# VHH binders against Putative glutamate--cysteine ligase 2, part 6

Target 1, 372 residues: Putative glutamate--cysteine ligase 2, of Gloeobacter violaceus (q7ni89)
Amino acid sequence: MTIPFQSSTAPTLGVEMELQIIDPATGNLTPRGPELVTFCEEHPEVGLVVKPELVQATIEINTGICKDVAQVERDLTTQLTLLRSVCRERGVSFLSAGTHPFARWRERRYTQTPRYRALVDKHVWTARRMQIYGLHVHVGMPDGDTAIQVINQITQYAPMLLALSANSPFWEGDDTGLDSCRTKVFENLSSAGLPFRFENWEGYENLINVLLETGSIGSQREIWWDIRPHSDFGTIEVRICDATRTLAEVLALTALVQCLAVYFRRLYENGEEIRLLHPGIIRENKWRACRWGLEGELIDPLTLKGVPTRKLIEQTVGEMQSLAAELGCSAYLAAIPAILASGNGATRQRRIYSQSRSLVAVVADLEAGLAT

## First folded at step 24 (VHH)

Design h4 (from g1 with R59D D105S Y106S W108F)
Fold by ESMFold2, fold request of step 25:
Structure h4 (fold): chain B 372 residues (1-372), chain A 123 residues (1-123)
Amino acid sequence: as target 1 above (372 residues)
Amino acid sequence: QVQLVESGGGMVQPGGSLRLSCAASGFTFDSYYMSWVRRAPGKGPEWVSTISYGGDWTDYASSVKGRFTISRDNAKNTLYLQMNSLKPEDTALYYCAKGRQYYTSSGFSLDVWGQGTQVTVSS
């Protein structure tokens, strides 16, 4: 069976931010997501669009189809401004981080739709632990073969995207020692983790058809790889990033993803092929990013030696400067040096905790990240 | 503004030596791999050598391995290429480039380099 891929000849963007709804008095998660969804559905004149998630304390906001990062900024700024107003009126607040610093997953209330019930019935304990939050970036692709080639290439960059975005050092009140514990919780799902490498779109179709025929998945939507094709939108979807604290970080990561996607698309279209790392090396780099974030080393694909993660990111950003200027996203990409200098969200959360000895203070600081 | 200025080229007999220099400015030199690339008459760019930002890793095209030595002085923001046992086939414009060679079917993909210095090996 063929799986049609909707063409997006321009490298258009779509961004999804998963957000936590909190009680501002306690900082704890509050199951008010369905209330917000219902309000927005009943009041389309407000212009705020939120989507529900499995955990009732979680919502998602999205951009439309954007031609560039400036349009992503406009869409997200508008949605965040509206969300801030609606939440204020209802006595709740929201924040962005890969996990909640102290909320306990056993205390969560879950959305009871047929889809989410089926999800929990299939994945059981692993689905019930999904109190995690990501940043997802779509980039338009002209066809499935190009999408697969770009995924193969940009998967090698997933570890540096994770290192930049890591924002989940705490789990249920404990410092996990990881910069992104979200990553390890997510990997408990059978369909999660680094994507498999395919020769072309047909290779992807063949695997998906086997999984559908055997009942292993009900649809392509049950594929939760760190980077996956999205045939209905005609995109690739980069899913590796933790939810970051600020919009500036969201836009910086979006810019880097677009640059990488366009760069490798053009190499493929020009008949060029770049060396691919052994999948085991990419897996090791993902672990290093998960564990140490920006403070560690990644295995450099050229030298096959450990190189400081910050230096590899600096090189990659430097190599994207001309392309960023062409795509109109230089200003957004320029925020990455500031992230390298000050540390990722996990570094910031630990700094706040070391100064205050309070996870409530960490939550308050996270909340402040989207207040402006 | 990023600037890479090559110098040290000239004419030399086969078997002779030259040392090329590249003065770098406008970027954080010690945060980048640096490369030498050459362009012989009528040919496309050919990667020659790459050095890591600390100088602890180097690599060379097979055509120059054992004869050329790449080095850098991060305190002076300068890249060097010591060229020994020169052959007529080494005749080319030599460019200093910011970054490293990605292994591609075309052999080279870098977008920032200098104006070049001519090396001519006369038989």
Scores: ipSAE 0.000, ipTM 0.325, lowest interface PAE 14.7, mean pLDDT 87
Fold by OpenDDE, last read:
Structure h4 (fold): chain B 372 residues (1-372), chain A 123 residues (1-123)
Amino acid sequence: as target 1 above (372 residues)
Amino acid sequence: QVQLVESGGGMVQPGGSLRLSCAASGFTFDSYYMSWVRRAPGKGPEWVSTISYGGDWTDYASSVKGRFTISRDNAKNTLYLQMNSLKPEDTALYYCAKGRQYYTSSGFSLDVWGQGTQVTVSS
């Protein structure tokens, strides 16, 4: 069975933010997502669309198809502003992070649509713990073959994106020792993790067809890889990043993803000979990024030697400068050095906790991230 | 602004040697891998060599391996290419470039290039 890939004519962008709905009185998650979704549906004049998620304390906002990062910024800024108003009127707040610092998964309420019921039934315990929140970045691709090649290449850089975005040190009140415990929770899903390598789109189709025919999946949407093709959108979807505290971080990561995608696309289109890092090394790097974030070392894809994560990211970002200028996203990419200097979200959360000895204070700090 | 200025090119006989230099400015030199690429007449760019931050790692194109040596002096923000046993086929414009070769043979992936220095190997 042929899976058509919808062609994109430009490296267009789409961004998805998974957000936590918080009770301001307790700082805890509150299952008020469905209410927000319904309100927005019933009041189209507000101009806000909110999507439901598996956990009712979660909502998703999405950009339209954006031509550049600046358009992403405008879109998300508008949506977040509207969301802030809607939430305020209802006595709730929201924040962005890979996990909630102290919320318990056993206390979560789940969306009761047939789709989500089926999901929970299928994945049971692994789905019930899915109180995690990610950043998803779509980049337009011209065809399936190109998408596959770009995915193969970007996957090697996924650990760096994770290290930058890691914002989930706490799980149910405990410091996990990980910068991204979201990553490990997500990996419990059978279809989660780093994408498999394919030679071309046909190879991908072959796998997907088997999975569909055997009832392993009902659709491609059930593929939970860190990076996946989205044939309906004509995009690659980078899903490796934790939800970040601020919009600036979202935009910086979006810029980096766009640059990487265009960079590797051009190499492929130019007929360049491209080597791929061994998947085992990528796996190790993902772990290192998950565990130590910016404070550890990664295996350099080129030299196959351990190097400081910060240095590797700095170099990579530096190598994208000319392309960023061309794409008009230099200003957004320029936020990454500050992240490298100050630390990622996990570092910040731990700092706030160390100072306050309060996870409620951590929540408050996270809430402040999207307030401006 | 990132600037790369190559020097040391010239004309030599086959079997001769040259040492190229590249003066770098406008960026933190020791935070980046550096590379050499060349373009022969009528041909596309060809990656020549890459060196890591501190010089502990180097790589070479098969065509120059064993004959060329890349090095750097971070204190001087300078990249070098020692070229020995030069051959007529080494005749090219040689460019200093900022960044790593991402598994390409052309150097297409490199971010910033200098203006180049001409190397001519002829009897």
Scores: ipSAE 0.512, ipTM 0.809, lowest interface PAE 1.3, mean pLDDT 93
Fold by ESMFold2, last read:
Structure h4 (fold): chain B 372 residues (1-372), chain A 123 residues (1-123)
Amino acid sequence: as target 1 above (372 residues)
Amino acid sequence: QVQLVESGGGMVQPGGSLRLSCAASGFTFDSYYMSWVRRAPGKGPEWVSTISYGGDWTDYASSVKGRFTISRDNAKNTLYLQMNSLKPEDTALYYCAKGRQYYTSSGFSLDVWGQGTQVTVSS
């Protein structure tokens, strides 16, 4: 069985932000996502498009197909501005983080569509804990073979992307000790985690066909790898990042992902030989990023020695400067030094909690991150 | 404003030695791998050597292994290339580069390279 890959010759972008709907009075999740979805569907003239999610307190906003990060910024700014207005009229607000600092998963109301009922029926206990929120970035690819080669390479950078974006230190009121507990919750699903390495598109097709034939998945959309191909859109989709606090962070990560994808695509198109790390080393680096974020060390793929995570990120951003200028995203990529200096979202959440002794204050600070 | 300034080139007879220097400014030198790249007359760029942040790891093109030694002084923001047992084939314009060249013949953009220093090996 053939899985056609819809070509996207240009390295176009699509960005998806998963957002939490909260009650402003309590800071807790409120199951009013379906209400927002219904309103937007009934009032297309408003121009706000939101997607439902399994947990009724969750919505997703998306860009269209963007040629560059500047278009991503315009799309997301417009959608967030509209969302703020619609939410204000309804007495709710929203925020972005990998988890909610204190909301309890057992108290959540779930969306009752056939899709989500099937998801819960299949994954049971593990699906019920999916009170987690990510940032997803699509980059257009010209064909499946190129997509697979770029995924193989960019997977080695997933730990750096996670370290930059980690924004889930709390779970149900407890400091987990992790910078991204979302990562560990997500990995409880059998179809999540780092992607497998494939030789080419046929290798990917062979696995997907077996999973479909055996009923292990109902469609490719049930593959929740940290980076995956998306054959219908003709993209690769980078899914490793926690939902970050601010739009500036979203745009910085989008820029870095686009630069990496274009860099490795061009190497492949030029017939250049590329060394890949053992998957076990990438898995260890993902754990290090999950546990220590920017404050730890990652195994350097060239030397096989631990080096400070910040230094590896600085090196990578430095190597992307010429591509960033060519792609028109230098200004967005330039925000990464500020993230390295001030810390990721997990650092910020812990600082706010230490100073205030209040997870409600942490939620208020997260809410402020998208306020304007 | 990144600046890389190479020096120490010159004319030398086969079998001779030269030491190249590269003064770096405008970035956090000890956070980057540094490399030497050369361009022989009529040829494209050729990677020569790379050194890690602290100098603990080095690598060399097969054409120069055992003859060239890359080093760095992070206190002085300076990169070095000691070139021994020089051959006419080593004649080239030598560039200092911020970053690494890993399993690729593609160079970095011009913005990551210096102006170069000429090395000429002839009788």
Scores: ipSAE 0.000, ipTM 0.418, lowest interface PAE 11.2, mean pLDDT 87

Design h4 (from g1 with R59D D105S Y106S W108F)
Fold by ESMFold2, fold request of step 25:
Structure h4 (fold): chain B 372 residues (1-372), chain A 123 residues (1-123)
Amino acid sequence: as target 1 above (372 residues)
Amino acid sequence: QVQLVESGGGMVQPGGSLRLSCAASGFTFDSYYMSWVRRAPGKGPEWVSTISYGGDWTDYASSVKGRFTISRDNAKNTLYLQMNSLKPEDTALYYCAKGRQYYTSSGFSLDVWGQGTQVTVSS
């Protein structure tokens, strides 16, 4: 079977934020997602579009197709402002983090659509543990072959994207010792994790066709790789990031992803030959980012030596400055030095907990992050 | 304002030596890999050498390995290229470049280049 790739010649952006709906009185997750979805569907004049997710306490907001990060900012600001208003009227609140600090997955209710019912039937125990929340960034690609080559290259940078975005140190009330426990929970699914490396689009098609023909997946939607092609939108989708605390972090990561995608697309279009890390080294770097966040070392793809994660990120951002200026996203990329200085979301959550000894206080601080 | 200024080029006989310098300013020098790239007359840019942040890792094009030595002095924000046993085919404009350069026939990156210093090897 041929899988047509919808061309997106410009490096357009789409951003998806997975958000947690909480009860203000307890700080716990509340299964009010379907209620919000129904309200927004019945009241299109409000202009808020909310997508359901497997866990009923989860919703997703999305941008439209944006030409640049500035438009992403406008779209998300509008959606978040509307969401705050709708939630306030209904006596609920929301926050962004890779996991909820203390909510228990056994207490969750699941959305009862055919899609989510099938997901739970197939993955059973592992699907029920999916109390996790990510940030997804789409970048437009001109064709499948280009998308595959860009994915092969950006996958090497997935660990630094994870280190910057890590925001899931707690799981069901316990400090996991990881900066991103979301990553380990997600990897329990058979179709999650780092993407496989393909030579070209045909190689991707061949694998997907086998998975479809054997019933291993029902559609391309069940490919939950950290980075994947999206043939219907004509994009690559970067899925490695935890849901970050603030919009500024969302925009910074979106800018970095766009810069990397455009950079590697241009190298490919110019016929540049670029060395790729062994997949095992990328897997080790993903673990280092998951475990240590910004405080560890990553194996540098050029030197094959350990380099402090902060320094490697600083250099990568520096290398992207000219491209960021061209793409109009320099101001958003400028938030990354502040993240490097103050730490990622996991660092912040642990600091709040150390000061307050209260995971409820951590939730309150997370809740405040999208107001700013 | 990022600035890279190469110096130390000139004319030399085959078998001779030169040392190139690159004075860097306007960025945190010791946080970046640094590279040398050259452009021979009528040809595209060619990657020559790369050195890591602290200088503990280096790599060279096969055409210069064993003859050229890249080094850096982070206290002085200066990159060096010691060029020994020079050959006529080493004749080129030599550029200092900020960051890692890809191993390609073009030798280009998206980042800043200096204006270059001319090295001419002839009898």
Scores: ipSAE 0.000, ipTM 0.289, lowest interface PAE 13.7, mean pLDDT 86
Fold by OpenDDE, look of step 24:
Structure h4 (fold): chain B 372 residues (1-372), chain A 123 residues (1-123)
Amino acid sequence: as target 1 above (372 residues)
Amino acid sequence: QVQLVESGGGMVQPGGSLRLSCAASGFTFDSYYMSWVRRAPGKGPEWVSTISYGGDWTDYASSVKGRFTISRDNAKNTLYLQMNSLKPEDTALYYCAKGRQYYTSSGFSLDVWGQGTQVTVSS
């Protein structure tokens, strides 16, 4: 069966933010997501749409189809402002991070729709621990073949994106030693992890068809690769990033993803022979990014030697400057050097904890990130 | 603003040598790989060489390997290309470029290019 790819002629953007709903009194997660969803549905005049997630303490907000990062900023700013008001009136707050610092997965309530029940029934323990939050960035692609080629290339940069975005050092009150424990929790899902390489869209279709026919998946939405095609939207979806503390970080990462996507699209369209890094090396780099974030080393795709992660990211961002200018996202990309200098979210969380010895203080700091 | 200014080009006989220089400004030079690319008349761009941050790693196109040597002086923000045993087929406009060239052989993946310096190898 053919899987049609909805064509996007421009590198349009869509951003999804998974947000944590917290009780301001305790700082803990509170299962108030469904209430927020229902409120927004019953009050369309508010102009806010919130989507439910597996865990009831989670909501998702999404941009529309945006032409550039500036539109993403405007869209998300509006939504976050509205969400803040809605939450305040209900005595809840929200924050953005890959994990909650001390919430226990056993205490989570799950959405009871048929879809999510089926998901939990299928994946059982591996799904029940999924109190994780990611940033998802969509970039429009013209066709499936292009999408596959771009995914093959961007996957090599996924570790860098992870290192930049890593914002999940704590799990159930414990420092995991990882900058992104979200990554490891996610990898417990059978369909999670780095995407497989395909030669073309047909190769992808063949796999998906087998998975559908065998009942391995009910839809393409159950493919939880770090980067995946989204045929209905006509996009590639970059899912590797932890949810970041601030909107500025979201926008910086969005800008970088857009640049990378357009960059590799152009290479493909020009018929350039492109080298691909061995998947084993990409896997290793993902681990290194997960473990050490910006403080470790990655294997340089060019030299195949270990280099400081910061330096490699700096190099990559530098190589995207001209394209960023063309795309109008230079100002957003310019936030990355500051992240490199100050550290990623994990570094920040650990710093707050080291100073305060309070995970509640960490939560408060995270909450402040989206507070405007 | 990132600027790359090439110099050292000229006319030389086959078998001769030239040393190209590239003065870099507007960015932290030692934080970037640097590359040379050339464009011969009527041809597309061709990647020539790339050097790592500190110069401990270098790579060359097969067409120039063993004859050309890329180097850099980070204290002077300068990139060099020593060209020995020059051939008529080396005739091209040579560009200094910021970035890594490892995707393609054309140099298409490189970010900022200079204006180039002309190298002509002719008897």
Scores: ipSAE 0.495, ipTM 0.798, lowest interface PAE 1.4, mean pLDDT 93
Fold by OpenDDE, last read:
Order: C-alpha cells, then structure tokens, then sequence
Structure h4 (fold): chain B 372 residues (1-372), chain A 123 residues (1-123)
C-alpha cells in the first residue's frame, strides 16, 4: 500500500504546544480542558482554537502553517494572549512543562471520545500515566524519501533538543533525578521512542503497512516516535522536546529544528555521503540528556568521545548560524546561549524548589513563564 | 560577526611544504571544532581536516592523511594546517571553516568559510 506524502517545497513550520490547566487556588491540575475546547468552539469570534488531549487537564494549541519562526511567534503570541483571557474569565490558569510537579496520575480524568477510549483500552496502564506535555515542531518536506533521510540525520540531534528542553524533574511530588521524566513515561508506550532508520520512504511504507494490516495501529498517528514523518501534512514532526516554560524557549527550539531540518535536507539534495551515528549511541545520548540535561555529557557523534552537553549544543548552534541568517531565525536561535548559561527548565524547577521548599512555588514560577 | 581569514598560501614545488594559518574572530574559538576545506580548479569542494575544541582529536581526508597536520592555538584564536610532501593534486584554494565535518566529503556541511588562500603545487 502506497502512503502518499504531501509535498512542501518550503521548510514551513507548524508548532504544537501541550499546556497544563491549573487551579490557581491549589496549583494542581484541573480537568477543565473540555470546557475550554467547547467555549472556543461555541465562540469562534474569540479567534482561538483549543484541542482536547487524552488527559482532561491538558489542552493543545497549534499554529497554522508558518513560513518562518517569526510567523510562529506572532501566531503563538496571539493564541496565548487569547487563552490567558479565556482562562482568567473561568478562574483557571495554565502553564507549560513536561510534567506537573506534584499532580497524581490516579487523579486524572480522561477524554471519553471513542478514539481516546480505544487508546486507553489498548495501552491501559501505560496510557493512564500519560500526564505529560511536549512541544511538537513540524517542518515541511518535499517528499517522503527526503523526509526519511532528514529524520535519520536529525535523530542524532534529538538528545541535544531534549537536553535543552528538559523541563520535567518532578513526578507526583518526587524529584525523579531525571531532567525529563516525561521521556521515561512516554517510552512506556509500545510505539514510542527514537525512530527506526529507513533506507527510503518505501521502507517506511512497508513497516507501516505491516502495522496497519496486523491491527497493531489504526493509523500513522499512533506512531509516537520522538521524530516521525507526517505524510498528510508533508512534514517531519519533532516530538522529543518537553514543553518549555516560556515562549522564547519554544521559538529557540523551533528555530534550531528548522535549521537542522533544512541543513540535512540540503545535504541529501546535494548527494552528500552521510554518516549516521550508531543507534545505540543515540539511545545512550537520549538517556544522558534525559538524566542530566545540560549538566552531563553526550557522546560526540564525530569523535565518539564524551563531551560536555553544553559544548556540543553550542557547537551545533554555531554550525547553523549562516543557515539561521538565511532562514531569518538568527534572533531566535540566539536565545539558546542564554539557556545554556542559565540551565534548562529542570534546573530552574529544582532551583525554585531548593529555595522555597515548595512545589506550589515551582508551579507558580512555571505559570509566570507564559503570563507575559 | 564571525570572521575567518586564511594566510600562508603560495607556490611550491612538488615535495615542498607550506603552513596555512587562519585567524578567527567574532565567536568563542575554543568552543568550536574547526576544519579545512579546499577547492581545486574545476572541482567541487573537498574536506581536508577537522580538529576538536582543544586539539586532542583530529581527522583527515584520505588524500592528505600522513602529509597534513591540523592544529590550533586557542589563545591566539588561530587554526593551522601544516602541509608536507605537497603534490600537484593539492593545488587548490584552501578555506578555513567553522564547524565539524561529519561527512568525509565536500565540506558542504560546514557553516562559515573564510575567503581562502591559494596553494599551488607546480614544478
């Protein structure tokens, strides 16, 4: 069975933010997502679209198809402003992080649509624990073969993206010791994790066809790889990142993803012989990023030696400087050095906790991230 | 602004030696791998060599391995290429480049290049 890939000649962007709905009185998650979704549907004049998620305390906002990161900024700024107003009027707040610091998964309510019921039925306990929140970045690709080649390459950089974005140190009130416990929760899903390598689009199609034919998946949407092709959109989707505290971080990561995608696309189009890092090393690097974030070391894909994560990311960002200028996202990419200097979201959360000894204070700090 | 300025090129006889230098500015030099790339007349660019942050790791194209040595002085923000046993086929414009070449190919993956210094090997 042929899976058509919608063609995008330009590296257009789409960004998805999964957001936590918070009760301001307690700082805890509140299952008010469906209410927000319904309100926006019933009031199109507001100009806000909110999508439901598996957990009712979660909503998703999405950009349209954006030509550049600046358009993403404008789109998300508008949406977040509107969302802030809508939430305020209903006595709820929202924040962006990979997990909630103290919310218990047993207390979560789940969306009861047939789709989500089926998902929970299929994945049972692994789905019920999915109170996690990610950042998803789409980049347009011209065809399936290109998408596969770019995914093969960009996967090597996924650990760096994770290290930068890691913003989930706490689970149900406990410091997990991980910068991104979201990563480990997500990996419990049978179809989650780093993408497999394919030689071409046909290879991908063959796998997908087997999974569809055997009833392993009902659609490609059930492939929850850290990076996946999205044939209907004509994009690659980078899903490795935790939801970050601020919009600036979202935009910085979006810029980096765009640069990487275009970079590898051009290499492929130019017929460059591409070296791929062994998947075992990528897996190890993902673990290192998950565990230590920016404070650890990654295995350098070139030297195969341990290198400080910060230094490796700095190197990568530096290699994208000319391309960022071409794409018009230099200003957004330039925010990454500040992240490297101050630490990722996990570092910040732990710092706030260390100072206040209050996870409620951590929540308050997270809320402040998108308040402006 | 990132700037790379190559020097040290010239004309030499086969078997001769040259030492190229690259002065770097506008970025934290020791935070980046550096590379040399060359372009021969009528040919595409060819990756020559890459060096790690502190110089503890180096790699070379097979065509220059054993003859060329890449080095760096981070205190001076300078990259070097010692070229020994030069051959006519080494004739090219040599570029200093910011970044690491993951692919032993054209150097296309490298971000910022200097203006280049001409190396001509001729009898």
Amino acid sequence: as target 1 above (372 residues)
Amino acid sequence: QVQLVESGGGMVQPGGSLRLSCAASGFTFDSYYMSWVRRAPGKGPEWVSTISYGGDWTDYASSVKGRFTISRDNAKNTLYLQMNSLKPEDTALYYCAKGRQYYTSSGFSLDVWGQGTQVTVSS
Scores: ipSAE 0.486, ipTM 0.801, lowest interface PAE 1.3, mean pLDDT 93

